# VHH binders against Glycosyltransferase family protein 64 C3: the designs that were tried, part 7

Target 1, 302 residues: Glycosyltransferase family protein 64 C3, of Arabidopsis thaliana (Mouse-ear cress) (q9c975)
Amino acid sequence: DPDPCDATNQREFQKLRSDQITVLINGYSEYRIPLLQTIVASYSSSSIVSSILVLWGNPSTPDQLLDQLYQNLTQYSPGSASISLIQQSSSSLNARFLPRSSVDTRAVLICDDDVEIDQRSLEFAFSVWKSNPDRLVGTFVRSHGFDLQGKEWIYTVHPDKYSIVLTKFMMMKQDYLFEYSCKGGVEMEEMRMIVDQMRNCEDILMNFVAADRLRAGPIMVGAERVRDWGDARNEEVEERVRDVGLSSRRVEHRKRRGNCIREFHRVMGKMPLMYSYGKVVNSVGEQGLCRKAGKLVFCDRD

## First folded at step 5 (VHH; framework vhh_7nfr_2)

Design c68 (from b0 with Y32H)
Fold by ESMFold2-Fast, scan of step 5:
Structure c68 (fold): chain B 302 residues (1-302), chain A 123 residues (1-123)
Amino acid sequence: as target 1 above (302 residues)
Amino acid sequence: QVQLQESGGGLVQPGGSLRLSCAASGFTFSDHWMSWVRQAPGEGREWVSDISGSGGYTYYADSVKGRFTIARDNVKNTLYLLMDSLKSDDTAVYYCARELYYDSSGEGYFDYWGQGTQVTVSS
């Protein structure tokens, strides 16, 4: 859209359908194209998915390659969902939350190009969202905390509580796209600028926005099968895609995300994030905590 | 045509100091996070430090915190690593790298690398 914040887009929310979802999947790395094609095909096979928008954020990708990508996405997707490839004008992570006139569903699923989820779990997540449409619903969670020794807000993992759903898989009402991108004045503009400066934390900011509006935390939903290819990666993947595997870089990642929390707290003048407890599951499988590398985490490695 | 070129490496005794430089060209330097990454003989790459485009934010690996300082000069398109209290464990080839992010997971990538500059800390 030429003006994603056009007032007419907000008014049309009353006409949005509630029986299906639109998937907004972020793409950038040309080396992830085969995986992206598999993931899009999987989403397209679900009866609850009406449309899939692939948001391509790499401005250096040749037009010829994008044309081929679009052809392949439509060729390999046997489902009834419409598929669109959108070349973004920038690599800004904020752009994944831009309102779009082509999105006609009340619910949207924000996801990365390296996460696979089974169809039944996707449908279950949607059913949970329909019962809690003002909350963020997702399968990957983290928490905020206050470090008493350092006297600062931090980004962390807690075994029994969470406050942040990750954009690896985040289902939410379309209204939050407009809230994130078009409302909140100078404070929201500053926080989006921080996201761009950090090149990170758009997921944390969306959680701040949603929590501030609702005064409640997100909902974690379980999945029967989930593969996060970004953690393990294929040994054949290009070196530049695997650089995050550096040991000290994982510590930097947590520090950077903690700084985002502190910056958003500073700008807003408050900590709107609220804790949620427990995980909603559809299966009869165990909803428990497991020890991994001496730490208590959800058994599904969240 | 992005180019990164490191300099300033050399042989130094334990407890000594070095200043590494990285000359950048072919892109708007001030718009990009920049990193220093090192590789010791027989080991994998280790991230050392990074700095935001404006220079307002810096992060350091715990192994170098308090000893190294990352800085940049956006007028000269140059990245620096000021290395104090050098230890034998700091011996490595030091690479300048441009950071790339396209998702929220902190899966930062390096899309361009310099050729590297050797730092040897030995008596």
Scores: ipSAE 0.530, ipTM 0.791, lowest interface PAE 2.1, mean pLDDT 85

Design c69 (from b0 with W33Y)
Fold by ESMFold2-Fast, scan of step 5:
Structure c69 (fold): chain B 302 residues (1-302), chain A 123 residues (1-123)
Amino acid sequence: as target 1 above (302 residues)
Amino acid sequence: QVQLQESGGGLVQPGGSLRLSCAASGFTFSDYYMSWVRQAPGEGREWVSDISGSGGYTYYADSVKGRFTIARDNVKNTLYLLMDSLKSDDTAVYYCARELYYDSSGEGYFDYWGQGTQVTVSS
């Protein structure tokens, strides 16, 4: 209930923990509770996770079910991470980026309730972020592009470059929560309103905020094992009364996200998104020294 | 309590037109994207169209683009689907649905559904 934008409640970056991360997981669908419990348990078992905040955005969920969820989250999570269940005061997707005085780590991991990642890849992503603390680091990327025929910005995928990290798995500096939610005046207020009207694109807006501040693109990191339960291709096509992944909507989803990019560009009067190239990986297959052309070089080098 | 109530379905010949309505209550209608989703006999649910809370953005499945128009009246809390040049393939139960969110995979999720209204296109 305290004002999340009260700057007196913010701690200096140097006074925040550098050894661990806080995980912020969004939840909405009661049908995803079993998966959410599994994902929380997985994050809780990692030594780099100090705290997990489950941000519950469904106002229709009964208190009894939330109490049971909290009990299960704490009972079935094997690690030392503290676990909190927070019923969000806003139905807005922007609420996932509200700053919180309880978050005492320099890094936060923003993630959805439908993505699993292995512990080694989580640890590697954190190591990459520590080397690049002002950049967004994640495992799922997309790009903005300019459609020369339509003369408009679009949401797309390029084989060689990316400019947008998705909130499926996005590690970032805690400061960006405050930047997104509390700074930028009327311009940022209008863009958050667009997110609310679109019911989408809070991830794209965070990328706009970070790129505008840093003047650099995000970093894509590789993962050894990632399961994306939100990808409709990973589930059998059965009718569900509340969760329906429809293939015809994928095309329109891309159009909607393109509209978000165009609107944010209009509001800001500039395109702050910048391209990054390549993917950072922990290691690839063969290591060691090989004799090639009379020289000792790494085996993967010509 | 959230309620969605469809009306306006019926029997129509190919090339005909229908206007579907969905009366919404129990929530701030203008704060939500609203959707039309249909289910043909023996098939799964197919998304048809979305409209933003303000009505400023509309999206259509390729199968209906240029033939259907989604609209809303935020004063009356009513969602509309104007269906022109109807084809036998448009035969389905049409559901009004409130959109909860899109995830970053491009999957849409709905938290409330109406009872549905039958549209039959037959020659």
Scores: ipSAE 0.273, ipTM 0.645, lowest interface PAE 4.5, mean pLDDT 84

Design c70 (from b0 with S30D)
Fold by ESMFold2-Fast, scan of step 5:
Structure c70 (fold): chain B 302 residues (1-302), chain A 123 residues (1-123)
Amino acid sequence: as target 1 above (302 residues)
Amino acid sequence: QVQLQESGGGLVQPGGSLRLSCAASGFTFDDYWMSWVRQAPGEGREWVSDISGSGGYTYYADSVKGRFTIARDNVKNTLYLLMDSLKSDDTAVYYCARELYYDSSGEGYFDYWGQGTQVTVSS
């Protein structure tokens, strides 16, 4: 890998392509390869996607399996998008934000290997980003809050406001890759080390970086059809955390994410996250009513 | 080949203490968060505690917070659960598990489990 932080090789925003996006998809679990192939094929079918980089973060994956994965990605993906499989030098979640000289688009889409979005909604998200290129744009949002009883910052979901876009689907300007990975001195180094120790929260840290630079919150965009395959129940016979354990595990997940917010606040000496309200939707409009998390809500809500 | 082997379970009176150990092999132990998960008779699995690779971060289920302490020895590749003030409802098979947080949403899962060790708290 060329030195991703060599500033002499970084291109100015104005010299990058404005007509298309580059998709950066994280991969690690060999179990999720079939989903990854389906998701890559979906993105490759969009005319606004110029390139798809599959960032493979599992160093134990055999070369033969990676070669087969690359063959399948190129063979079963329609469209004109170029597809690359990049074996990461690190299993760090921070590696998804490394700047790359091969990325020649102003906009990059950061996404997980278990989320599908329809083509129209992808195109709409790009149009919204072009109107606000310094902001993070995405379909999955969360919020920070201050727990008055516990006297601490927390990670939460709020019905009316949000401050955090998740890397399940996050569109942003390429410049933020360099700012996350290569700038900010000892404070950013400490926060990236926290991400590595937590094995979590690189999405929260990117939101801290963007909010601190822009002094504004992210933008939520609606989607007609989003499938989150990561929420599927375990179909294997292998012993895993079941119903009771999953519930307590969600509490741990929230506490871990809250701790990341508290640690980033400590390192920066400030809370740069800002709230945004509402979501931007296109002509597709509201879907019907669906049961989600025990509540009857609009189907396009997470 | 990843292997996790628990030990230290047994019979103990209410209010007593036990120390569980989990010997790990076949992977770089300090690269992984490790967890304790328990299963009481006739119930589902309940997450108990986890610890970061460095040991710098620990989390506990509300049912055990203040009574249990998770610890690790990265030189010995061993995970510990120190259980104080044991209650009858702590009776369960305790499993050592390796955590794999795959993506940024924290929607992780356990990829390897030990065989379990029985803890019985009875008067």
Scores: ipSAE 0.415, ipTM 0.728, lowest interface PAE 2.6, mean pLDDT 84

Design c71 (from b0 with G53W)
Fold by ESMFold2-Fast, scan of step 5:
Structure c71 (fold): chain B 302 residues (1-302), chain A 123 residues (1-123)
Amino acid sequence: as target 1 above (302 residues)
Amino acid sequence: QVQLQESGGGLVQPGGSLRLSCAASGFTFSDYWMSWVRQAPGEGREWVSDISWSGGYTYYADSVKGRFTIARDNVKNTLYLLMDSLKSDDTAVYYCARELYYDSSGEGYFDYWGQGTQVTVSS
C-alpha cells in the first residue's frame, strides 16, 4: 500500500473473513529459496489458508531472480491459496507487520522461512486462536524475567511459564498489524526505531503491543511435527558460526534481546508482558504432569 | 566483491593500547551490523564486540567490557576497535566480520570475514 497507515487499513474485525488465514512469510536469503518453496507449498495445501504473502526483505535481489522465485512458488504449490511475492524497499523487520489492503482475513500467521509445521497442527493452532482471537498463538515461546542481582529485565527461558511467542510461528488478529505499525505515537515510533537499530526484537515488541492491549499473555500450541531447517538451509554459514564458538555468541544474542526488553520498558514506562502457563495440544502419546530433573513439567517435554 | 581488510595489530606491552581498523568494500557498509571476533592460539573463535549500522548500539563480551570501544565511520566505510588496558589474555588474531540477516531465534550469522590481524600482548 502507498500509505499502509491509511485509516481504511484499520478494518472492522467482523467484516473480515473468519474461515481462513493469511500467511505472511519473511524472506531475505537466496540460499533459503528451496526451503521457502517447500514451506510455501506446505501452507498452500491447507484448506484454512486463503493467501500467502512472501515478504522479500533483501533490496539487493535482482528483479529477474524474484520473477523466477514467484514462478517457482506458484508452479510448485499444489493448493488453492493465492500466492504473492512482495519486494520490500527495506530490510526492516518492522515491515513484516505492515497492514496491507490485500489481507482480508481476521487471522494472520506470521512465520519465518525456516520452520515447517504439519497441516493438522496448523489447523489446530487456528482453532485455538479462534477461541482466543485477542491473544498471540504460537509454537515457540520464551520468557521475560527480572534479575534481582543486576536489578534489570532479562530475556530468558522458564520451564513452567512464558510471556513471549516467537515469529517462527505466530498467529494473531490482523488488528495487531495496524496497532504495531500505525498507532502509539512517538513511543511506538521510538520502539520500532530500536528494532531497526538492533536488527532484532520485532517479535518481542509485538508481544509488548498485544500484552499491553489485552492484559494477557500468549498461548503456546503444541505441534505433531515441527521442523527447524536452519542447519539444512544454511549449513555453510552454520559451519562458520560453529568455528566462532556458539556459546559466546548465544550469550550475546540473549543480552541483546534482554536490552530490547529493557529499552521497551523504558519507553513505555511499564512492563506489560504477562506470563502464561502450559501448552495446548490436540493429542500426544503421553499426557499429564511428570517429574523430570526435580521439576513437575508436561510429560511430553523433551 | 565483498572485502574486509584489518590493520593496526602488533606487539604491545601489558597495559598498553592499540587501535584496529577494518576497511570494508563491495557493499553498503551503513546497512550492516559489524563485529570483531578473535581467536587465541589453540582456542576456538570468541566474539568480542558488535556495533549497529548507525553506531547507536554497541555490545561487548564481558572479558573486554570497559577496556575496548567499538566504533565505525560510515563515510569512510571503516570499522574500529580501540583497545585499552591490554592483558596477555587479549593475545589473538582479530577478525572483522559482517553480520548477516538476524531473525528472532538466530544468534546472528557472519557471511564475510577479513583475513585477521595479529595482536600480541607480551613483555
Scores: ipSAE 0.293, ipTM 0.654, lowest interface PAE 4.0, mean pLDDT 84

Design c72 (from b0 with G53Y)
Fold by ESMFold2-Fast, scan of step 5:
Structure c72 (fold): chain B 302 residues (1-302), chain A 123 residues (1-123)
Amino acid sequence: as target 1 above (302 residues)
Amino acid sequence: QVQLQESGGGLVQPGGSLRLSCAASGFTFSDYWMSWVRQAPGEGREWVSDISYSGGYTYYADSVKGRFTIARDNVKNTLYLLMDSLKSDDTAVYYCARELYYDSSGEGYFDYWGQGTQVTVSS
């Protein structure tokens, strides 16, 4: 869209599709194309996915490579989902939240090109979202806290309480795209500029937007199988990422994200983030008993 | 073609100072966060410092905070690391690297690296 904030193109929630989701996947690095193809194929195999939009943010990528990528995405995706490859006009992380007239589903899934989730867990996340459509629903969570020694807000990893869902996997109502990108006046413009300056924190800002409007925290859902290829503890992560000394990089990453929280707090004049506790899971069945040489043993044995 | 070239390394006594430079070419330098990363003998790579594209934000590893200063000159397409109060533990090859964040939940990536410049702190 020439103007993604043209209000005449916005559809009422009740008039959007309720039976499926649209997946919005960010892409930039040509090194991640093989992984991106695998992830798109995985999402396309799910009956709840109507459309997948690959948002390509690298303006230096040759048209021939993008054409080949689109052909491969279509050729190697086994499902019936519509697949689009969109060359973005900006490398801004804010661009992942631009509203699009082509998105006709109530729910959108924002995800990175390095996270895989199983089909049943994807379906379960959608069922949880349908029961809580004003909340952000996801599988990766973080928190905010107040550091008493430093007398400042910080970004933290907390196992039992959370206030932030990450864009690694974030399901939300389509309305939040327009809220993030097109509403909130000069305060939202300033916070989006901070995201651009930091090259980070669009996920934190979306959580601020949702929490401020709803006055409730997000919902964490469990997954039966999830692979985070961006996690350096995964042996399949690129060797150069491991080479950069991830412990010191993690500290910098958290400091940068903490600075985003402090800046958003300053701009808004309040802390809208609220804590959620607990995790919603789709219970897996235990292994049953099977006969082996006339004895009952666990079926998953040997 | 993107190129990053470090200079300014050398042998220095404990407590001394060095200024490292990184000359960047082949891209719009002012559009990227830049980093210094070091590798001590027999160790993995350790992130040292980074700087926003405007220079308005800087971050430092706890091991160098208060002793090192990162700076940039966007007119000259040059990144700097000013190292004061050098210790033997600062002995390493220092690399200039270009930062890329294309998902904010990730730890970030370095898509281009320089060849490195050796810093030796020894009596």
Scores: ipSAE 0.353, ipTM 0.684, lowest interface PAE 3.3, mean pLDDT 84

Design c73 (from b0 with G53S)
Fold by ESMFold2-Fast, scan of step 5:
Formats: sequence, C-alpha cells, structure tokens
Structure c73 (fold): chain B 302 residues (1-302), chain A 123 residues (1-123)
Amino acid sequence: as target 1 above (302 residues)
Amino acid sequence: QVQLQESGGGLVQPGGSLRLSCAASGFTFSDYWMSWVRQAPGEGREWVSDISSSGGYTYYADSVKGRFTIARDNVKNTLYLLMDSLKSDDTAVYYCARELYYDSSGEGYFDYWGQGTQVTVSS
C-alpha cells in the first residue's frame, strides 16, 4: 500500500471539493452490522454526502462476511453517495485518522456506527463547519478541568463550557487527518502510542491537535433529532442491536480518559485545550426535540 | 479458539485473601486490555478492575480500591486478581473478560468472557 504520510500525495485545501463531505465511519463488532447498515443508508440519502468509507477494523472477520457486508451496504444505500468498505491492517483507533487519497472533499465527518442524525441537522452542521473550517464541529461534547485537591488534569462534563468534541459525530477539515497521523514528530508518535496502549482517547488527541494549531476550542452544534444507540438511557435501542457489556457508564471510563489528558499534557509540555462556551442552533423554529424514554426532551439533554 | 478459564475461587472467611487466575488462549494476550467483572447473587454485573495490555495502567472500582490488585503475566498468558481483606459484600461469581472497546457513552464492551469462578466470603 502507498505510504499515507507521503506529503507529495497531499492535495491543497483549495483544490478539494467544497460542496460535499466524506463520511468516515468505524466498524468492528459483527453484532453491530445491522445498525451500521441503517446508519450508512441514512448518510447515503443526504445530498451533501459524496462518499462514505466504512473503516472495518476487525481482522478476524471472515472474507465472505465482509463481501456480504459490502453487498448489503451498496444494496441498501439508495442515495447517490459512493460506498467503500476498507479492511484495516490494524485495529488501532489511530487508523480512523489515516489520510486517504480517495478523500477529495475539504470536510470529513468522523462518526461511530451507533449515531443517527436527521438530514437537516447534518446539513446545518456542515454549514457551521464551512463558516469555521479550522475548528472541530460536533454534537457531543466533553471537557477537561484541573482538580485542585488532586493537583492533576481530569476528564469531565461541564454544562457551561466544553473543550472536546467526541468522534460519535466530529466534522473537521481533511488536513487534520495528515496532522494527526503524519506530523508532530516524536511527540505525536508517543501520544499515538498512548492511544494504542489505552485503546481509547483518539478523539481527545485530535482535540489536542486542533486546539494546539488554532488556539481555539471546538464548536458544538444542536440537532433537531439525534439518536445515540450506544446511550443506555435511550429507550429506542433494542437489546439485540446493543453490544454485550455493562449496562451503565463506568467510573473507570472517566479515570482512563483523564489519564489520557494527563499523559498528552506531559508529552506536549503544555495544555492546548481551550474552552468554548455555548451551542450553535439552527435559528429557524424551536430548539430540537427528541423522544427519550417515551418523553419529549431537548436532544442535547442527557 | 479464544478461551478464558478462571480458577482460584472458593470459600474464605471475612478478612481472608484469595488469588484468582485466568488462563487465556487462542489469541495474542499481550495485545488486549483485560478485565475482572463480578456478579453477586440476585444482582447485575459489576465491573471490578481493568489492566492495560502491558500492565502499565490499572483501574479499580471504588469498592475494591486498596484491597484488590490486578496483575498479568504476558509470558504465561495469565490474568490475576489478588484479593485482600475480603468482605461478605465481595461474594460473587468473578468473570475474566477481554475488552473490545469503549464507546463515547462510557460503556465498556467485552467480546469474550470466561465461565466464572465462585467466591464466597462467609464465616
């Protein structure tokens, strides 16, 4: 395979398409395939999506199942978007940010195989990104903080401010794929190694990369309807399409992600994450309403 | 092909100690985070501890922190849980599990589980 970090293969931002996006969606769990097919079909139906790359990271998946998956993705995606199934050489989470010559759009959408968003909100997120192309734009946010008693950086949720957009839905300029995977020398190599050791935190590291370049935080956008199939509080998720695991959020998850922040801070010798305040919402109509546990609530309320 | 086999459970008095082992086979053990998860009678599954592939990072539930130690031997392909100062509340079936990934909601997902080993803390 060609070296993804060969700089001669990089296209200048202005030579890339500005009218559409490329969706990069991760897959690994064979039991999530039915949900993955539904999510891909939804994205394929949007006029702003030119291409969808399904990044398959499970090396144990049989070739016949991958062939069937590709046929199903193509058959059940009625939109004009091209569909590609990419077998990954590694299960590393860093691989979701590898630059690819097949990506010809200025904007890429990084997303998980368990998040649905309505087409109007997807289009709105793209319009916000076009106005702020150097920032990370997304619908799920978290924050960092400094624990005064413990004298250490922590991963947290703060209602008033945020510094981290999650890869559940993260729109960014294609350039950040190359910056994450190919630039930053030994420091970036060490931080990608930490991501591999943790099997987590690639989203936090991308936020560190973007914040360090821009000295600005990400942008949260609201959605009229968003469905997080991985959220245990979402009554719309059926047991048969959920992953087998613990039914509640683990305190370990926050401790693990806090350690990633501390390690990245150590390697970089600085804290580049910056806080953003507020949420950009489509100004036409009321704030988006979602059905959660049979009740209508704001889509961004957990 | 992937197999996880627990051992070391049993009946122990309060304040006692046990060492649980999990023998792994059919995969490259040193590439995976490993976890201990327990299930008390009539309760749901509760996460106990995680260890990174190299053993460099360990995490514990607050209920066991300071009493339990997770460890691994990548040469022997074996995961351990060293349990000290056992309490009646520690009575449960203890499962060895291979970690698949975490999603953004904070759920830990496991693709393979052992059959479990019973730990009973009783006078």
Scores: ipSAE 0.426, ipTM 0.731, lowest interface PAE 2.6, mean pLDDT 84

Design c74 (from b0 with G53R)
Fold by ESMFold2-Fast, scan of step 5:
Structure c74 (fold): chain B 302 residues (1-302), chain A 123 residues (1-123)
Amino acid sequence: as target 1 above (302 residues)
Amino acid sequence: QVQLQESGGGLVQPGGSLRLSCAASGFTFSDYWMSWVRQAPGEGREWVSDISRSGGYTYYADSVKGRFTIARDNVKNTLYLLMDSLKSDDTAVYYCARELYYDSSGEGYFDYWGQGTQVTVSS
């Protein structure tokens, strides 16, 4: 879209499709193209996915390689989902939340190019979102806290008490794309600028936006199979991090994300993040108990 | 074609100062966080400092905090490391590197490195 904040991109919820989702996948690393192709193929095979937009944020990638990527994505798609490859004009993480006239579904799924989820769990996440369309729904969670000794807000990992869903897998109403990118005036512009300066924290900012509007926390959903390929398959990237001292980088990463929370709090003049507890899991009617030799036992027991 | 080229290294006495430069080409320099990383002989790489796209945010390893200053000139596509109060422990090859941030965990990874410039602090 020439102007992503044009009012025509702010469609009425009622006029949008309720039966399917649009998947928005961020891509950047040429090393991850084979994995990206596998992930897109997986999403395309699901009946609830109407379209997949691959948002390519690396401006250094040659046009020839992008053309080949698009051909491969289209060729290896087993389903009816439409596939688009969008070369972004910048590497801004804010661009993953730009509203687009081509997105005609009530729900959008924001995800990274290194996360796989099984189709049943994807369908379950969509059903949970339908019951709570104003909340962010996802499988990876983090939290915020106040450090009493340091007298500052910090970024923490507490899956039992969470306030932040990560963009590794985040389902939300498409209204939040317009809220994030086009509303909130100078304060939102300053916070998006902070995201660009930090080259980080677009996920945290989206959680701030959603929490401020709804005044409620996100929802964590369980999945039968979730694979975060960043640790297992991205050996070259991990080796580069290890070259600089992994523990030192982890401390700086936590510090940077904490700085984002503090800066967003400063700009907004309030802490809108709210805690949620627990997770929602899909119920299975036939996999718990089996009858063997006249006795009721767990089906996986041998 | 992304290229990073360091300069400004050399031999300096303890307590002395050096200014390292890194000339960047083949990409939009202002779109990337940049880092300095060093490697002493026979040791692994040690992260030294990071600078944000605009230069508004800087981070330093505890070993250099207060002594080193990272800076950038987005008009000249150049990264700098101003090193004061140099110690023998600062002897290393210094590399500039381009940061890649692309996942929602915010993990920073490097995709391009310079050839390095030698800094020797002795006698």
Scores: ipSAE 0.207, ipTM 0.574, lowest interface PAE 4.0, mean pLDDT 83

Design c75 (from b0 with G53D)
Fold by ESMFold2-Fast, scan of step 5:
Structure c75 (fold): chain B 302 residues (1-302), chain A 123 residues (1-123)
Amino acid sequence: as target 1 above (302 residues)
Amino acid sequence: QVQLQESGGGLVQPGGSLRLSCAASGFTFSDYWMSWVRQAPGEGREWVSDISDSGGYTYYADSVKGRFTIARDNVKNTLYLLMDSLKSDDTAVYYCARELYYDSSGEGYFDYWGQGTQVTVSS
């Protein structure tokens, strides 16, 4: 859209489709194109997915390669979902949250190009979101914390609580795209500039936006099969790059994300992040209750 | 064609100082975060430091914090690493690297590397 913040993109929730989701998947690295094709094909085969928008953020990618990518995405996707490839005007991570007139679903799934999820788990996440539409729902979580020794907010992992859902897999209401990109005035503009300067933390900022509006934490959902190819198993990435990312940059990554939390706290003048507890999982098949000779008994399990 | 060329390495005594430079060409240097990565003999690659495109943000590995300073000159398209209080365990080949992208869920990825410059800290 020429103006993503035009008021027409602030669509009324009740007028949007409730039966399906739109997938917004980020692409940037040409190394991940084969994996991106596989992931798009997987999403396209799900009956709950109406549309997939591949948001291509690398401005140096040749038009010929993008044309080939679009052909491959449409050719190798077996489902009925519509597929669009959008070459973004900016490499900004904030651009993944731009509101779009083509998105007509109440729910959007924000995801990276290196996460695979099974169809049952995708459907389950959507069912959890439908019951909790103002909350961020996802499979990858982290926490904020306050370091008493350093007297500062930090980015961390806690065994029993979480406050941040990652954009590896984040389902949310479409309204939050407009909230993130178009509302909040000078404070939101400053925080988006921090995201651009850090080249990171758009997921943390979305959690700040949602928590501030809702005054509640996100929801973690379990998956039967999830594969995170962004770790050592991403065969498209050179080994030297994997070594640096996996073994030596973990401290920098945590410090950079901690700095984002501190900066967002400074700009907002408050800590809106709230903890959630527990993980919502799809039930294992249970024996139902059957009527036999006037009594309720457990049905035979097949 | 993207090129990164390191210089300034050499032999130095423990407690000494060195200044590494990385000359960048073939791309808009001021649009990219830049990193220093080192590899000690027989070891894997270790991230040392990175710097934002504007120079406004800098990060350091705990092993070098307080001793090393990363800097850049966007007019000269040059990245620097100022190394003070050098230790024998700082002995490594130091590489200049361009950050391809930094996603919110993981660590940054590097698409271009220099050839490296040898730093040896020995009496």
Scores: ipSAE 0.452, ipTM 0.747, lowest interface PAE 2.6, mean pLDDT 85

Design c76 (from b0 with S52T)
Fold by ESMFold2-Fast, scan of step 5:
Parts: structure tokens; C-alpha cells; sequence
Structure c76 (fold): chain B 302 residues (1-302), chain A 123 residues (1-123)
């Protein structure tokens, strides 16, 4: 859309489709195109998916390569879902939350190009969202906390509570796209600018927006199978050649995300994030123990 | 054509100081995070420091905190690494790199690298 924030293009929630979802999947790296094609094909085969929008954020990608990508996405996707490839003029992570007039479903699924989930778990997540449409629903969670010694907000992981669902898999009300991108005035503009400066934290900011509107936390849903191809700690992840010496960079990730929480708190003048407890599961299933970063955790924990 | 060109490396005594520079061209420098990454003899690449496009936020590996300072001049399209209290363990080829983004797992992606500049800390 020429103006994604044109309020006249917004539909009333009740007039949007309630039976299916629109998948918004972010792409940037040409190296990930084969994986992206596999993930799009998987989503396209689900009866609850009406449309898949591939948001291509690399402005340097040649038109010829994008044409080939679009042909492959449509040719190799076996389902009935419509597939669109949208080239963005900006690499901004904020652009994944732009509202679009082509999105006619109440629910949208925000996801990365390196996460796979089974069809039953996708359907279950949608059923949980339909019962809780004002909350963010997802499979990957984190927490905020207050460090009494440092006297500052931090980004962390707790076994018992969470306040942040990640954009690896985040199902939400379409209205939150407009809230994030088009409302909140100068304060939201400053926080989106922080996201751009950090090259990160758009997921944290969306959680701030949703929590502030609802005054409740997100909902974690379990998955029968989930593969995070971007997480090298998982033994089942496809073998990737990584720069071993760059492992020191991961130590700063939590500190950077903590800086985002502190900055959003400063701009908003409040901490709207609220804790949720427990995980919603579709059945009593077996949970194995997996070693991730030298620690034994349940295999469905990231 | 994107180009990154490092300079300022050399031989220095332990406890000494060096200032590395990276001249950038072919893109809007202020729109990108920039990084310093080093590679010691016989070892893999090690991330050293990041700076945001505006210069408003800087991040450092624990091994260099308090000794190194990353800075940028967006008018001159130049990235800097100010290295104080150099140790023999700082001996490495230092690369200037351009960052695209961080994904939800915190993994940063570099699309362009300079040729590197050798820093040797030895008596």
C-alpha cells in the first residue's frame, strides 16, 4: 500500500475472516531461499492458511532472482493458499508489522524463514488464539526481570514465567499491525527508531504494545514438532558452517535485548509487560530432555 | 560497489595503543551497524565490537571491555577502533565488517568484509 497507515483502509474486526489465518514470513538472506521455499510449502498445505505473504527485506536482491523465487514459491507449494512476494524498499525489522489492505483475516502469523512447525501444532495455536484474540500466542518465549543489584530491567529466561513471545512464531490480532506501525504518536516513533538503531527487538516492542493494550501477558503453546534451523545448539539442526570465533557475540544478545527493554520503559514511562505462567498443550505427550548450550532442558524449550 | 578498507595496524609492545580505521564507500554508511572482528593465528574469527548506525549504542566482547573503544564518523564514512592496554592475546588480523541485521535468535549477519589489518603485540 502507498500509505499503510491510511485508516480508511482498515476493516472492522467483525468483517474480517475468522476461519483462516494469513502468514507473514520475513526473508532477507538469499542463502536461506531453499529453506524459505520449504517452509512456505509447509504452511501452504494447511487448510487454515488462506494467504502467505513473503516480505522480502533485501533491497539489493536482483529483480530476476525475485521473479525466480516467486515462480518457485507458487510452483512448489502444494496447497490452496495464495502466495505473494512483496519486495520492501527497507531492511527495517519494523516493516514486518506494516498493515496491508490485502490481509483479510482476523489473525496473522508472524514468523521467520528458519522455523518449521507441524500442521497439528499450527492448527492448535490458531484454536488457542481464537479463544484469546487480544493476546499474543507463540511457541518461543522469554521474560523481562528487574535486577535489584544493577537497578535495571533485564531480558532473561525463567522456567516458570514469561512475558515476551518471539517473532520466530507469533500469532496475533491483525489490529496490532496498525497499533505498532500507525498509532502511539511520538513515543511509538521513538521506539521504532530504537528498533532500527538496534537492528533488533521488534518482537519485544510488539509485546510491549499488546501488553499495554490488554493488560495481560502472552500465551505459550506447545508444539509436537518444532525445528529452529537458526539455533546451532540443537543437535537435530541441519549442519551449518558457522564462524566458531563469533560465539562471543551471542553473549551480548541478552544485554542488547535488555537495553531495548530499558529504552522502551523509558519512552513509555511504564513497564506494561506482564507475566504468564505455564504452557497450553493439545494433549498429554512425552517430553524428552535435550542438551542445549550444555544444559539439560525439555526439547521443546528454545 | 561496497568497499571497506582497514588501516592502522602494526607491531606494538604490550601495554601499548593503536588506532584502527576503516574507510567505507559505496553505501549509506549511517544506515548500517558496523563491526570489528578479529582472527588470531590458527584460530577462528572472534567478534570484538559493534556500533549502531547513529553511534548511539556500542557493544564489546568481554575480553576487550574497558580497553577498546569503537567509534564512527558518519560525515567521513569511517569506522574506528581505539585499542589501549594491548596484550599479546590481542595479536590478530582485524576486520571491518558491515552488518545487515540480527535475527530473533540474536545471530548477526555480515555481508561485506574488509581485507583486514594485522595487529601484532610482542616485545
Amino acid sequence: as target 1 above (302 residues)
Amino acid sequence: QVQLQESGGGLVQPGGSLRLSCAASGFTFSDYWMSWVRQAPGEGREWVSDITGSGGYTYYADSVKGRFTIARDNVKNTLYLLMDSLKSDDTAVYYCARELYYDSSGEGYFDYWGQGTQVTVSS
Scores: ipSAE 0.197, ipTM 0.599, lowest interface PAE 5.0, mean pLDDT 84

